# Designs tried in a protein design chat: VHH binders against Iron-regulated protein A (irpA). Part 20

Target 1, 312 residues: Iron-regulated protein A (irpA), of Synechococcus elongatus (p12608)
Amino acid sequence: LITNQTIQGFVDQVVVPSYVSVAAGATQLEQALQTYQQAPTAANLEAARQAWRVARDRWEQTECFAFGPADSEGFDGAMDTWPIDRQGLKTAAAQPVEQREDSRKGFHAIEELLFAATEPTLSDRQHLVILATDLTKQAQGLVTRWQQASDQPAYRSVLLSAGSTDSAYPTLNAAGTEIVQGLVDSLSEVASEKIGGPLETQEPDRFESFVSRNTLSDLRNNWTGAWNVYRGQRSDGVAAGSLQQRLQQQHPVIAQQLDQQFATARQALWAIPEPIETNLASPRGKVAVLTAQTAIAAVSDTLERQVLPLVQ
Key: E = the ipSAE of ESMFold2; O = the ipSAE of ESMFold2 at other seeds; V2 = 0.75 times the mean of E and O plus 0.25 times the DockQ between their complexes.

## First folded at step 8 (VHH; framework vhh_ozoralizumab_d1)

Design w06 (from v04 with R106Q; at its last look DockQ between E and O 0.80; V2 from the best seeds 0.00; counts 0 for: pae E 3.5 > 2)
Fold by ESMFold2, look of step 8:
Structure w06 (fold): chain B 312 residues (1-312), chain A 121 residues (1-121)
Amino acid sequence: as target 1 above (312 residues)
Amino acid sequence: EVQLVESGGGLVQPGGSLRLSCAASGFTFSAYAMYWVRQAPGKGLEWVSEISGSGTSTKYPDSVKGRFTISRDNAKNTLYLQMNSLRPEDTAVYYCAKWRSTSYPQAFDYRGQGTLVTVSS
């Protein structure tokens, strides 16, 4: 099922452009926070908050391919650890960010300082710039690890050499397993933990981006990232050699089921009224959230039970 | 499918040493950080160590730092834990672990059956 074209499209049309987009968003967030620190107006606060949402949106589209450097070299942990240590974060301002535990930096540390109070303090504004500079460094580091060789090969090259005896992916199916397992794991986590946790406990602050009220956007971006991987590109249409196209050619019944399940999940997820956190309080909101949970789980289940065996 | 199989546990006296192994299959081992976690009798899971995909970066909680050494052999898809200067409070079932998703470092969704380490005089 998996070809060299499949892997190349995945890397060059989805993964690398997504990480470049994240780095651009992180840079814009850093600049907005520098401006806000220098001139702490309401307009600059709102611009910084919006820049965080943009960078967060871009990052959340990468969740289903957080293997390789994102995982193995700790970029995901440094950028996206949740929950954070709220008490320790407030006292950590003097601690060099390079020496901090992951629970005191990254997107959610910035979220806490930027959104939790009506207005950040002077100390918070100084701390926010430090955190955003580190976020930008991590995001740029991820791009570098995928695109540039150093004492380790560029990760693009690791995946494009799939099938070589000395590759981390010694067969095309090993690379295919990585791609499909990433989809399975991301979507099952959305259903079981990101939605399921708050739904089970009935505690709105169990939603990952509760502080900024950004959780529904996170979930929609998780779906979008998975959809882009499945169809092999970030723009509209179906890429040649993509997982979707290969399934359409070789296993059309599975492809038709999966296409429908993705569409049903999108419809359900976009039907949830914002913010998702208040929807737990009403029967209509609970039904919308449960419907989305079930639809997303169905996508993951089909990928795991029907597609994953085809690449193993 | 992801499979992790721990071995090397046993009974040792305080001050003794053990070396644990974990055989990994069903995923690209070097693409992931790996973890040892443990569960003492009547307690919850406690992380014990972390190692980067290349094996060049390691982390430990203060409770084991200086006594335990995590390592990996990516050619053999094997994770190791060298445990020295063992104490009775190190008694636990030890698991090697990997995330199901790399976005949430607080969840250990994949782990083996565990191997029992008993430290008793």
Scores: ipSAE 0.514, ipTM 0.792, lowest interface PAE 2.6, mean pLDDT 90
Fold by ESMFold2 at other seeds, look of step 8:
Structure w06 (fold): chain B 312 residues (1-312), chain A 121 residues (1-121)
Amino acid sequence: as target 1 above (312 residues)
Amino acid sequence: EVQLVESGGGLVQPGGSLRLSCAASGFTFSAYAMYWVRQAPGKGLEWVSEISGSGTSTKYPDSVKGRFTISRDNAKNTLYLQMNSLRPEDTAVYYCAKWRSTSYPQAFDYRGQGTLVTVSS
């Protein structure tokens, strides 16, 4: 099922452009926070909050390919650890960021200082710039690890050499397993943890981006990232050699089922009224959230039960 | 299918040593950081150590720093935990773990069946 064209499209049309987009978003957030620190107006605060949401959107589209450097070299941990250590974050301002626990930096540390109060303090504004500078460094480092050789090969090269004896992916199916397992893991986490946890406990602060009220956007971007991987591109259409195209050619009943399940999950996710964090308060909101949970679990289940065996 | 199989547990006296192993299969081992976690009788899971995919970065909580050493052999798809200066408080079932979600650090995606370590005189 998986070809060299499949892997190249995945890397060059989805993964690398997504990480480049994240780095651009992190840079824009850093600049907005520097501007806000220098001129702490309401307009600059709102611009910084919006820049955080844009960077967060881009990052959340990468969840289903958080393997290799993102995982093995700790970029995901440094950028996206939650829950944060709120008390430690308050005392960490003097601690160099590279010495901090992951729970005192990254997107959610920035989120806390930027959104938790009506207005960040002077100390918070100084700390926010430090955190955003580190986030930009991590995002750029991840791009570098995929695109540039150093004392380690570019991860792009590791995947594109799948099927050779000098790759971490000794067969095309090993690379295919990584791609499909990433989809399964991301979508099952959305259903069981990101949605399921808060529903089970009835605690809105169990939603990951509760502080900024951004969780629904996170979930919609998780869907979008998975959709992009499945189609092999970030734009409309179906990429040549993509998982979707290969399934349409070789297993058209599975492809038809997946296409419908993705569409049903999208419809359900976009039908949830914003913010998701208040939906636990009403029966209609709970039904909308449960419907989305069920729909995205169905996508993950089909990928795991019917597609994953085809790449193993 | 992701599989993690722990071994090497047993009964040791306080101050003794033990080496745990974890055989990994069904995924590209070097692409992931790996973890040891433990569960003492009647208690929840406790993080014990972490190692980067390349093996060049390791982390430990204060409770085991200086006594435990995590390592990996990517050619053999094997994770290790060398435990020295063992104490009765180290008695637990030890699990090899692979974590995918940073948003939920207490929810490891994949975990083996565990190996029992008992430290008793």
Scores: ipSAE 0.495, ipTM 0.788, lowest interface PAE 2.8, mean pLDDT 90
ESMFold2 (binder alone), look of step 8: mean pLDDT 81; pTM 0.806
ESMFold2, look of step 9: ipSAE 0.414; ipTM 0.746
ESMFold2 (binder alone), look of step 9: mean pLDDT 81; pTM 0.806
ESMFold2 at other seeds, look of step 9: ipSAE 0.485; ipTM 0.780

## First folded at step 9 (VHH; framework vhh_ozoralizumab_d1)

Design x01 (at its last look DockQ between E and O 0.83; V2 from the best seeds 0.00; counts 0 for: pae O 2.5 > 2)
Fold by ESMFold2, look of step 9:
Structure x01 (fold): chain B 312 residues (1-312), chain A 120 residues (1-120)
Amino acid sequence: as target 1 above (312 residues)
Amino acid sequence: EVQLVESGGGLVQPGGSLRLSCAASGFTFSAYAMYWVRQAPGKGLEWVSEISGSGTSTKYPDSVKGRFTISRDNAKNTLYLQMNSLRPEDTAVYYCAKWRRSYPQAFDYRGQGTLVTVSS
């Protein structure tokens, strides 16, 4: 099922452009926070908050391929650890960011200082710039690890050499397993943890981006990232050699089922009114959230039970 | 299928040593940070150590720092935990784990575990 074209499209049309987009978003957030620190107007605060949401959107589209450097070298932890240590964050300004535990930096540390109060204090504004500078450094580092060789090969090269004896992916199916497992794990976590946790406990603050009320956007971007991987590109259409196209050719019944399940999950997710956190207050809101949970789980289940065996 | 198999546990006296192993299969081992976690009787899971995919970066909580050493052999798809100066409070089932990155405290894949008992 998996070809060299499949892997190249995944890396060059989805993964690398997504990480480049994240780094651009982080840079814009850093610039907006520098501007806000220098001129703390309501307009500049709102611009910084919107820049955070843009960077967050881009990052959340990368969740289903957080293997390799993102995982093995700790970039995901440094950028996206949740929950944060709120008390430790208050005292962390005295500690260099590179020495901090992951729970005192990254997107959610910035979220806390930027969104939790009506307006950040002077000390918070200074701290926000420090955190955003580190976020930009991590996002750029992740791009570098995928694109540039150093004492280790560029991770692009590791995947594109799948099937060679010296690659971490000694067969095309090993790379295919990584791609499909990433889809399964991301969508399963959306259904069981990101939606399922708050739904089971009836605690709205169990939604990951509760502080900014950004959780529904996170979930929609997780779906979009998975959809892009499945189709092999970030724009509309279906890429030649993509997982979707290969399944259409070799297993058309599975492909038809997945296409329908992805569409059903999208419809259910986009039908949830903002913010998702208030949907736990009524039975009708709970039904909308449950419908989305079930639809997303169906995509993950089909990938795990019917597609994953085809690449192992 | 992701499979992790721990071994090397046993009964040991306080002050003794044990070396745990974890055989990994079904995934690209070097693409992931790996973890040891433990569960003492009647308690929740406790993080014990972390190692980067290349093996060049390791982390430990204060409770085990200086006594435990995590390592990996990527050619053999094997994770290790060298446990020295063992104490009765180290008694637990020890698991090796592969982490799913959306929630840093959630471990999606772990083995059946290996029991370490420090007593006598």
Scores: ipSAE 0.554, ipTM 0.808, lowest interface PAE 2.2, mean pLDDT 91
Fold by ESMFold2 at other seeds, look of step 9:
Structure x01 (fold): chain B 312 residues (1-312), chain A 120 residues (1-120)
Amino acid sequence: as target 1 above (312 residues)
Amino acid sequence: EVQLVESGGGLVQPGGSLRLSCAASGFTFSAYAMYWVRQAPGKGLEWVSEISGSGTSTKYPDSVKGRFTISRDNAKNTLYLQMNSLRPEDTAVYYCAKWRRSYPQAFDYRGQGTLVTVSS
């Protein structure tokens, strides 16, 4: 099922452009926070908040391929650890950011200082720029690790060498397993943890981006990222050699099922009223959230039970 | 299928040493940071150590720093924990773990565990 074209498309049409997009978003967030620090108007605060949401959207589309450098070299931890240490974040100003625990930096540390109060303090504004500069450095570092060789090969090259016995992916199916397992893990986490946790406990602050009320956008971007990986591209259509195309050719019943399940999950997820955090207060809102949870789980279940065996 | 199999636990006196091993399969081992976590009787999971995919970066909580050493052999798909100067408070079931993303659920992939008992 998995070919060199499949892997190349995944890397060159989805993974690398997604990380480049994250780095651009982080840079724009840093610039917006610098402007807000220099001129702390309401308009500049809203621009900084919007820049955070844009960078967050782009990052959340990368969840289903958080392997390799993102995981093995700690970029995901540095950028996206949650929950944060709120008290430690307040006292961390003297600690160089590159030496901090992951719970005191990254997207959610920025989220806390930028959104938790009606207006960040002068100290918060200074701290926000420091955090955003580090986020940009991490996002750019992740791009570099995928695209450039140094004392380790570019991760693009590691995946494109799949099938070599010397590669971290000694068979094409090993790379295929990584791709499909990433989809399974991301979507099952959405269903069981990101939605399931808050729904089970009835605690809205268990939603990952509760502070900014951005959780529904996160979930929609997780779906979009998985959809992009499945199709092998970030635009509309089906990429040549993609997982979707290969399944359509070799296992059309599974492909038809997955196509329908992705569409059902999208419909359910986009039908949840904003903000998801208040939906726990009403029976109608709970039904919308449960419907989305079930639909997303169905995609993950089909990938795990019917597609994973085809790449192992 | 991700599989992690711990071994090397046992009974040891305070001040003693043990070496734990974890055999990994079903995923590309070097693509992931790996972890040891432990669960003492009646307690929740406690993070014990972390090692980067290449093995060049390690992290420890203060409770074990200087006494425990994590290592990995990517050619053998094996993770290790060398535990020295063991204390009764180190008594726990030890799990090797693969991070997924959700903290504290970052360790959803764990083995069956191996029991370490530190007692006189």
Scores: ipSAE 0.513, ipTM 0.793, lowest interface PAE 2.5, mean pLDDT 90
ESMFold2 (binder alone), look of step 9: mean pLDDT 82; pTM 0.823

Design x02 (at its last look DockQ between E and O 0.92; V2 from the best seeds 0.00; counts 0 for: pae O 2.8 > 2)
Fold by ESMFold2 at other seeds, look of step 9:
Structure x02 (fold): chain B 312 residues (1-312), chain A 119 residues (1-119)
Amino acid sequence: as target 1 above (312 residues)
Amino acid sequence: EVQLVESGGGLVQPGGSLRLSCAASGFTFSAYAMYWVRQAPGKGLEWVSEISGSGTSTKYPDSVKGRFTISRDNAKNTLYLQMNSLRPEDTAVYYCAKWRRYPQAFDYRGQGTLVTVSS
C-alpha cells in the first residue's frame, strides 16, 4: 500500500509545509506581542490574542505526525506541554527560558499570561515576548530538523530512505505504520481523552485550551491535520500516491467507508456551538459533543482495525 | 503492538550497582525519547531519567544525578539504566516508558523490574 511517492508526498506536501506554517505563525505571534508590549492598547491585545489562535491552529494540524524530532528531541514538550505549572510560571522570568521545565513555556504558558486575566500586566507583557521568542525558536528548530542535516540527518532524509538498512524505517511498511499509527493515535486521543475526559467528568476546565476558550478550534484543527495526512496534501483534492488514493485503488470499500467517516466527523465537529467549554453542561450541548466524539472514534477505529494491518 | 520488557532488577546492598535493561518492540524505537520511571512502595510514580531518540541528550532529577546513567542502543532496540551508589530510597519497581501526549503522562506498559536496596 505504501510507496516512495506516498512517503515523499507525506513529507513534502504535508509535514514540512505544516511546520513552516507553524513557524510563520509563531513569528507573527512574537511580533504581535512585541507590538503589544510597546503599545498596550486594547486593539494590540486583541491582535496578539488572534495571532496566538492562528499559530495554535497551525500547530494543532501537526498533531498526528508528532514523531521523530517533535518527540525524540523534545520540541513537542517545549511547545505544547499541558497542564502548565501556573505558580512556577509566575516566578520563572528570572530563569533562562531554554533551561526551564516544559511546564513553564510553550503555547499554554503564553495562553495563561495572554488570556487568563482581562489584560496582562506590564510584567506579563515582558514575559510574553520572552516566551514567544522561544516558541518561534522551537518552531523554526522543527523545520530545520526536518529539512537540514547537522550532527543528525534531516528527518526528511530518514523517511525518504525508508527501505534501506541504514534508515530508522527499514521497509516502506515501517514508514507507513508510523504514518497510520499517527492518525490512529491523534484521532483516538481526540475522541477518548480530549472530548471524552471533560464529557465524562463534566469539568469544562479539563478541556486543554479552556483558558482561551480555544478547545473546539483545536479539535477541528486536529481533524484537519488528519484529513491532510490521509489525502496527502493540505490543499483541496487528493494527492497522487496518498494513503487515500492508494486505498481507493487497492481497498475501495475501506476507502469509501473512511471517506464517509471523515466527512461525518467533520460535520459533527463543526456542528458544536462555540465555545465547547460552555456548551458541555446542557443536554443539547452534550448530544452535539457526544455525536462528534462517536464520529471521530469511528475514523480512528477504521484506521486501526482495517488500515493499520495493511501496512504491517 | 508496543511492548516494553524490563529486566535486571534484584536485591542489592546499599552502595551497590545494578544495570537495568528494557527491550522495546512494535514501534520505531529511535523516533521517540525514552524514559525510566519508578514507583516506590506506597508512593506515586517518579521520573528517573530521560534520553533523546538519538541518545545524545540525557536528563536526570537531582535525586539520582551523578549516580544513574541512561543509555540506548537503537540497533538493538534496547534502553538501559546503569544505577550506581544505590541507596535504600532507590527501592522501587522500575519501568521504561514512552511519553503519551494526552492526557500527558508516562506510558509504561511492562510489568517493571523490582529493585530492592537493603541489607
Scores: ipSAE 0.520, ipTM 0.804, lowest interface PAE 2.6, mean pLDDT 92
Fold by ESMFold2, look of step 9:
Structure x02 (fold): chain B 312 residues (1-312), chain A 119 residues (1-119)
Amino acid sequence: as target 1 above (312 residues)
Amino acid sequence: EVQLVESGGGLVQPGGSLRLSCAASGFTFSAYAMYWVRQAPGKGLEWVSEISGSGTSTKYPDSVKGRFTISRDNAKNTLYLQMNSLRPEDTAVYYCAKWRRYPQAFDYRGQGTLVTVSS
């Protein structure tokens, strides 16, 4: 099922452009926070908050391929650890950010200082710039690790050499397993943990981006990232050699089921009224959230039970 | 299916040494950072070491720093923990783990290997 064209499209049409987009968003957030620090107006605060949401949107589309450098070199931890250490974050302003635990930096550390109070303090504004500079460094580092060789090969090259003795992926199926497992893990995490956790505990602050009321956007971007991987590109259409196209050719009943399940999940997820954090308060909101949970789980279940065996 | 199989535990006197091994399968081992965690009797889970996918970066809490050394052999899909200068408080079941991103948690799958430090 998985070909070299499948892997090349995944890397060059989805993964690398997504990480480049994250780095651009992080840079824009850093610039907005520098402007806000220098001129702390309401307009500049709102611009910084909006820049955070944009960078967050782009990051959340990368959840289903958080293997390789994102995991193995700690970029995901440095950028996206949640929950954060709120007390430690407040007292860490003097600590060099590169020496901090992951729970005191990244997207959610910035979220806390930027959104939790009506407006950040002077000390918070200075701290925000430090955090955003580190986020930009991490996002750019992740791009570099995928595109450029150093004492380790560019991760693009590792994946593109799948099936050779020089790759961490000794067969095409090993690379295919990584890609499909990433989809399964991301979508099952959305259904069982990101949605299911708050539903089970009835604690709205279990939603990941509760502080900014951004969790629904996170979930919609998780779906979008998975959809892009499945189709093999970030633009409309379906890429030649993509998982979707290969399934259409070799397993058309599975492909038809997945296409429908993705569409049903999208419809359910976009039907949830914003913000998701307040939807647990009403029966209609709970039904919308449960419907989305079930639809997303169905995509993950089909991928795990019917597609994963085809690449193992 | 991810499989992690720990071995190398046993009874040792204070000041002694042990080397733990973890055989990994079902995933591309070098694509992931790996961890050792432990659970002492009556206690919660405690992180004791971390190693990057390439093996070039390691981290330890102060409680074991200088005494424990994590390493990996990516060609053999094996993770190691060399434990020196063992103390009674190191008594625990030791697990190797992956990291789960959400909710953030150690993903340990094996039965663990018991280390008992006692005279």
Scores: ipSAE 0.561, ipTM 0.822, lowest interface PAE 2.4, mean pLDDT 92
ESMFold2 (binder alone), look of step 9: mean pLDDT 83; pTM 0.840
ESMFold2, look of step 11: ipSAE 0.551; ipTM 0.815
ESMFold2 (binder alone), look of step 11: mean pLDDT 83; pTM 0.836
ESMFold2 at other seeds, look of step 11: ipSAE 0.493; ipTM 0.792

Design x03 (from w06 with D109Q; at its last look DockQ between E and O 0.84; V2 from the best seeds 0.00; counts 0 for: pae O 2.5 > 2)
Fold by ESMFold2 at other seeds, look of step 9:
Structure x03 (fold): chain B 312 residues (1-312), chain A 121 residues (1-121)
Amino acid sequence: as target 1 above (312 residues)
Amino acid sequence: EVQLVESGGGLVQPGGSLRLSCAASGFTFSAYAMYWVRQAPGKGLEWVSEISGSGTSTKYPDSVKGRFTISRDNAKNTLYLQMNSLRPEDTAVYYCAKWRSTSYPQAFQYRGQGTLVTVSS
């Protein structure tokens, strides 16, 4: 099922452009926070908050390919650890960021300082710039690890050499397993943990981005990232050699089912009233959230039970 | 399917040494950081060590730092834990683990059935 064209499209049309987009968003957030520190106006606060949401949107589209450097070299942990250590974050300002535990830096550390109070303090504004500088460094480092050789080969080269004895992916199916397992794990996490936790407990503050009221955007971007991987590109249409196209050619019943399940999941996710954190309590909100949970789980289940065996 | 199989546990006297192994299959081992965790009788899971995918970065809690060494052989898909200067409080079932998500520590982790280490005289 998986070809060289499949892998190249995944890397060159989805993964690398997505990480480049994240790094650009992190840089813009850093700049907005520097401006806010220098001129702490309400307008600059709102601009910094918006820049965080933009960078977050871009990052959340990458969760289904958080293997390789993102995981193995700690970039995902440094950028996206949640829950954070709120007390430790308050006292950590003197600690060099390179020496901090992951629970005291990254997107959610920035979220806490930037959104939790009506207005960040002077100390918070100084701390936010430190955190955003590190976030930018991590995001740029992740791009570098995919595109440039150093002590280790560029991860693009590792995946594009799948089937070679030189690669961590000794067969095309090993690379295919990585891609499909990433989809399964990301969508399963959305259904069972990101939605399932708050739904089971009826506690809105168990939504990952409760502090900024950004959780619904996170979930929608997780869907978008998975959809882009499935189609093999970030633009409209279906990429030649993509997982979707290969399934349409070789297993058209599975492809038809998946296409419908992705569409149903999108419809359900976009039907949830914003913000999810305040609408969980209403009857309409509960039904919408449960419907989305079920629809996302169905996509993950089909990928795991019917597609994953085809690349094993 | 992801499989992790621990081995090398046993009974050892205080002050002794033991080397644990973990055979990994069903995923690209070098693409992931790996962990050792342990569960003492009647207690919850305790993080014991972490190693980066390349093996160049390691982390330990103070309780084992200087006594335990995590390592990996990516060519053999094998994770190791060298345990020296063992103490009775190190008695536990030891698991190697791969996290499913760094954002949800309570989420399902891939781990094996574990290997029992008993430190007693």
Scores: ipSAE 0.502, ipTM 0.780, lowest interface PAE 2.5, mean pLDDT 90
Fold by ESMFold2, look of step 9:
Structure x03 (fold): chain B 312 residues (1-312), chain A 121 residues (1-121)
Amino acid sequence: as target 1 above (312 residues)
Amino acid sequence: EVQLVESGGGLVQPGGSLRLSCAASGFTFSAYAMYWVRQAPGKGLEWVSEISGSGTSTKYPDSVKGRFTISRDNAKNTLYLQMNSLRPEDTAVYYCAKWRSTSYPQAFQYRGQGTLVTVSS
């Protein structure tokens, strides 16, 4: 099922452009926070908050390929650890950011200082720039690790050499397993933890981006990232050699089921009104959230039970 | 499909040493950071070590730092934990783990059945 074209499309049409987009978003967030620090107006605060949401959107589309450097070299931890240590974050200014625990930096540390109060303090504004500079460094570092060799090979090269004795992926199917497992793991986490945790406890502040009220956008972007990987491109349509196209050609019943399940999951997610956190307050809202949970789980289940065996 | 199999536990006296092993299969081992976690009777999971995919970066909580050493052999798909200067408080079932996501680290880990370490006279 998996070909060289499948792997090249995944890397060059989805993964690398997505990480480049994240780095651009992080840079824009850093710039917005520098401007806000220099001129702390209400307009500049709103621009910084919007820049955070844009960078967050881009990052959340990468969740299903958080293997290799993102995982093995700690970029995901440095950028996306939640929950944060709120008390430690408030006193962390004496600790260089590169020496901090992950719970005192990254997207959610910035979220806390930027959104939790009606207006950040002068100390918060200085701290926000430090955190955003580190976020930009991490996002740029992740792009570099995929595109450039150093003391380790560029990860693009590791995947594109699948099937050679030199690659961490000794067969095309090993690379295919990585791609499909990433989809399974991301969508399972969305259903079981990102949605399931708050539903089980009935506590809205258990939604990951409760502080900014951004959790529904996170979930929609997780779906979008998975959809892009499945289709082999970030634009509309189906890429030649993509997982979707290969399944349509070789296993059309599975492909039809999966296409329908993705569509049903999208419909359910986009039917939830903003913010998802208030949906726990009403029976209708709880049903909408449960419907989305069930639909996303169905995508992950089909990928795990029917697609994953085809690449092993 | 992801499979992790721990071994090397047993009964040891305080001050003793044990080496735990974890055989990994079903995924590209070097693409992931790996973890040891433990669960004492009646307690939740406690993180005890982390190692980067290449094996060059390691992390430990204060409770075990200096006594435990995590290592990996990517050619053999094997993770290790060398435990020295063992204390009764180290008694637990030890699991090797592959985390699914750092956003929800307590709920979506892959782990094996565990290996029991008992530190007692």
Scores: ipSAE 0.575, ipTM 0.817, lowest interface PAE 2.1, mean pLDDT 91
ESMFold2 (binder alone), look of step 9: mean pLDDT 82; pTM 0.818

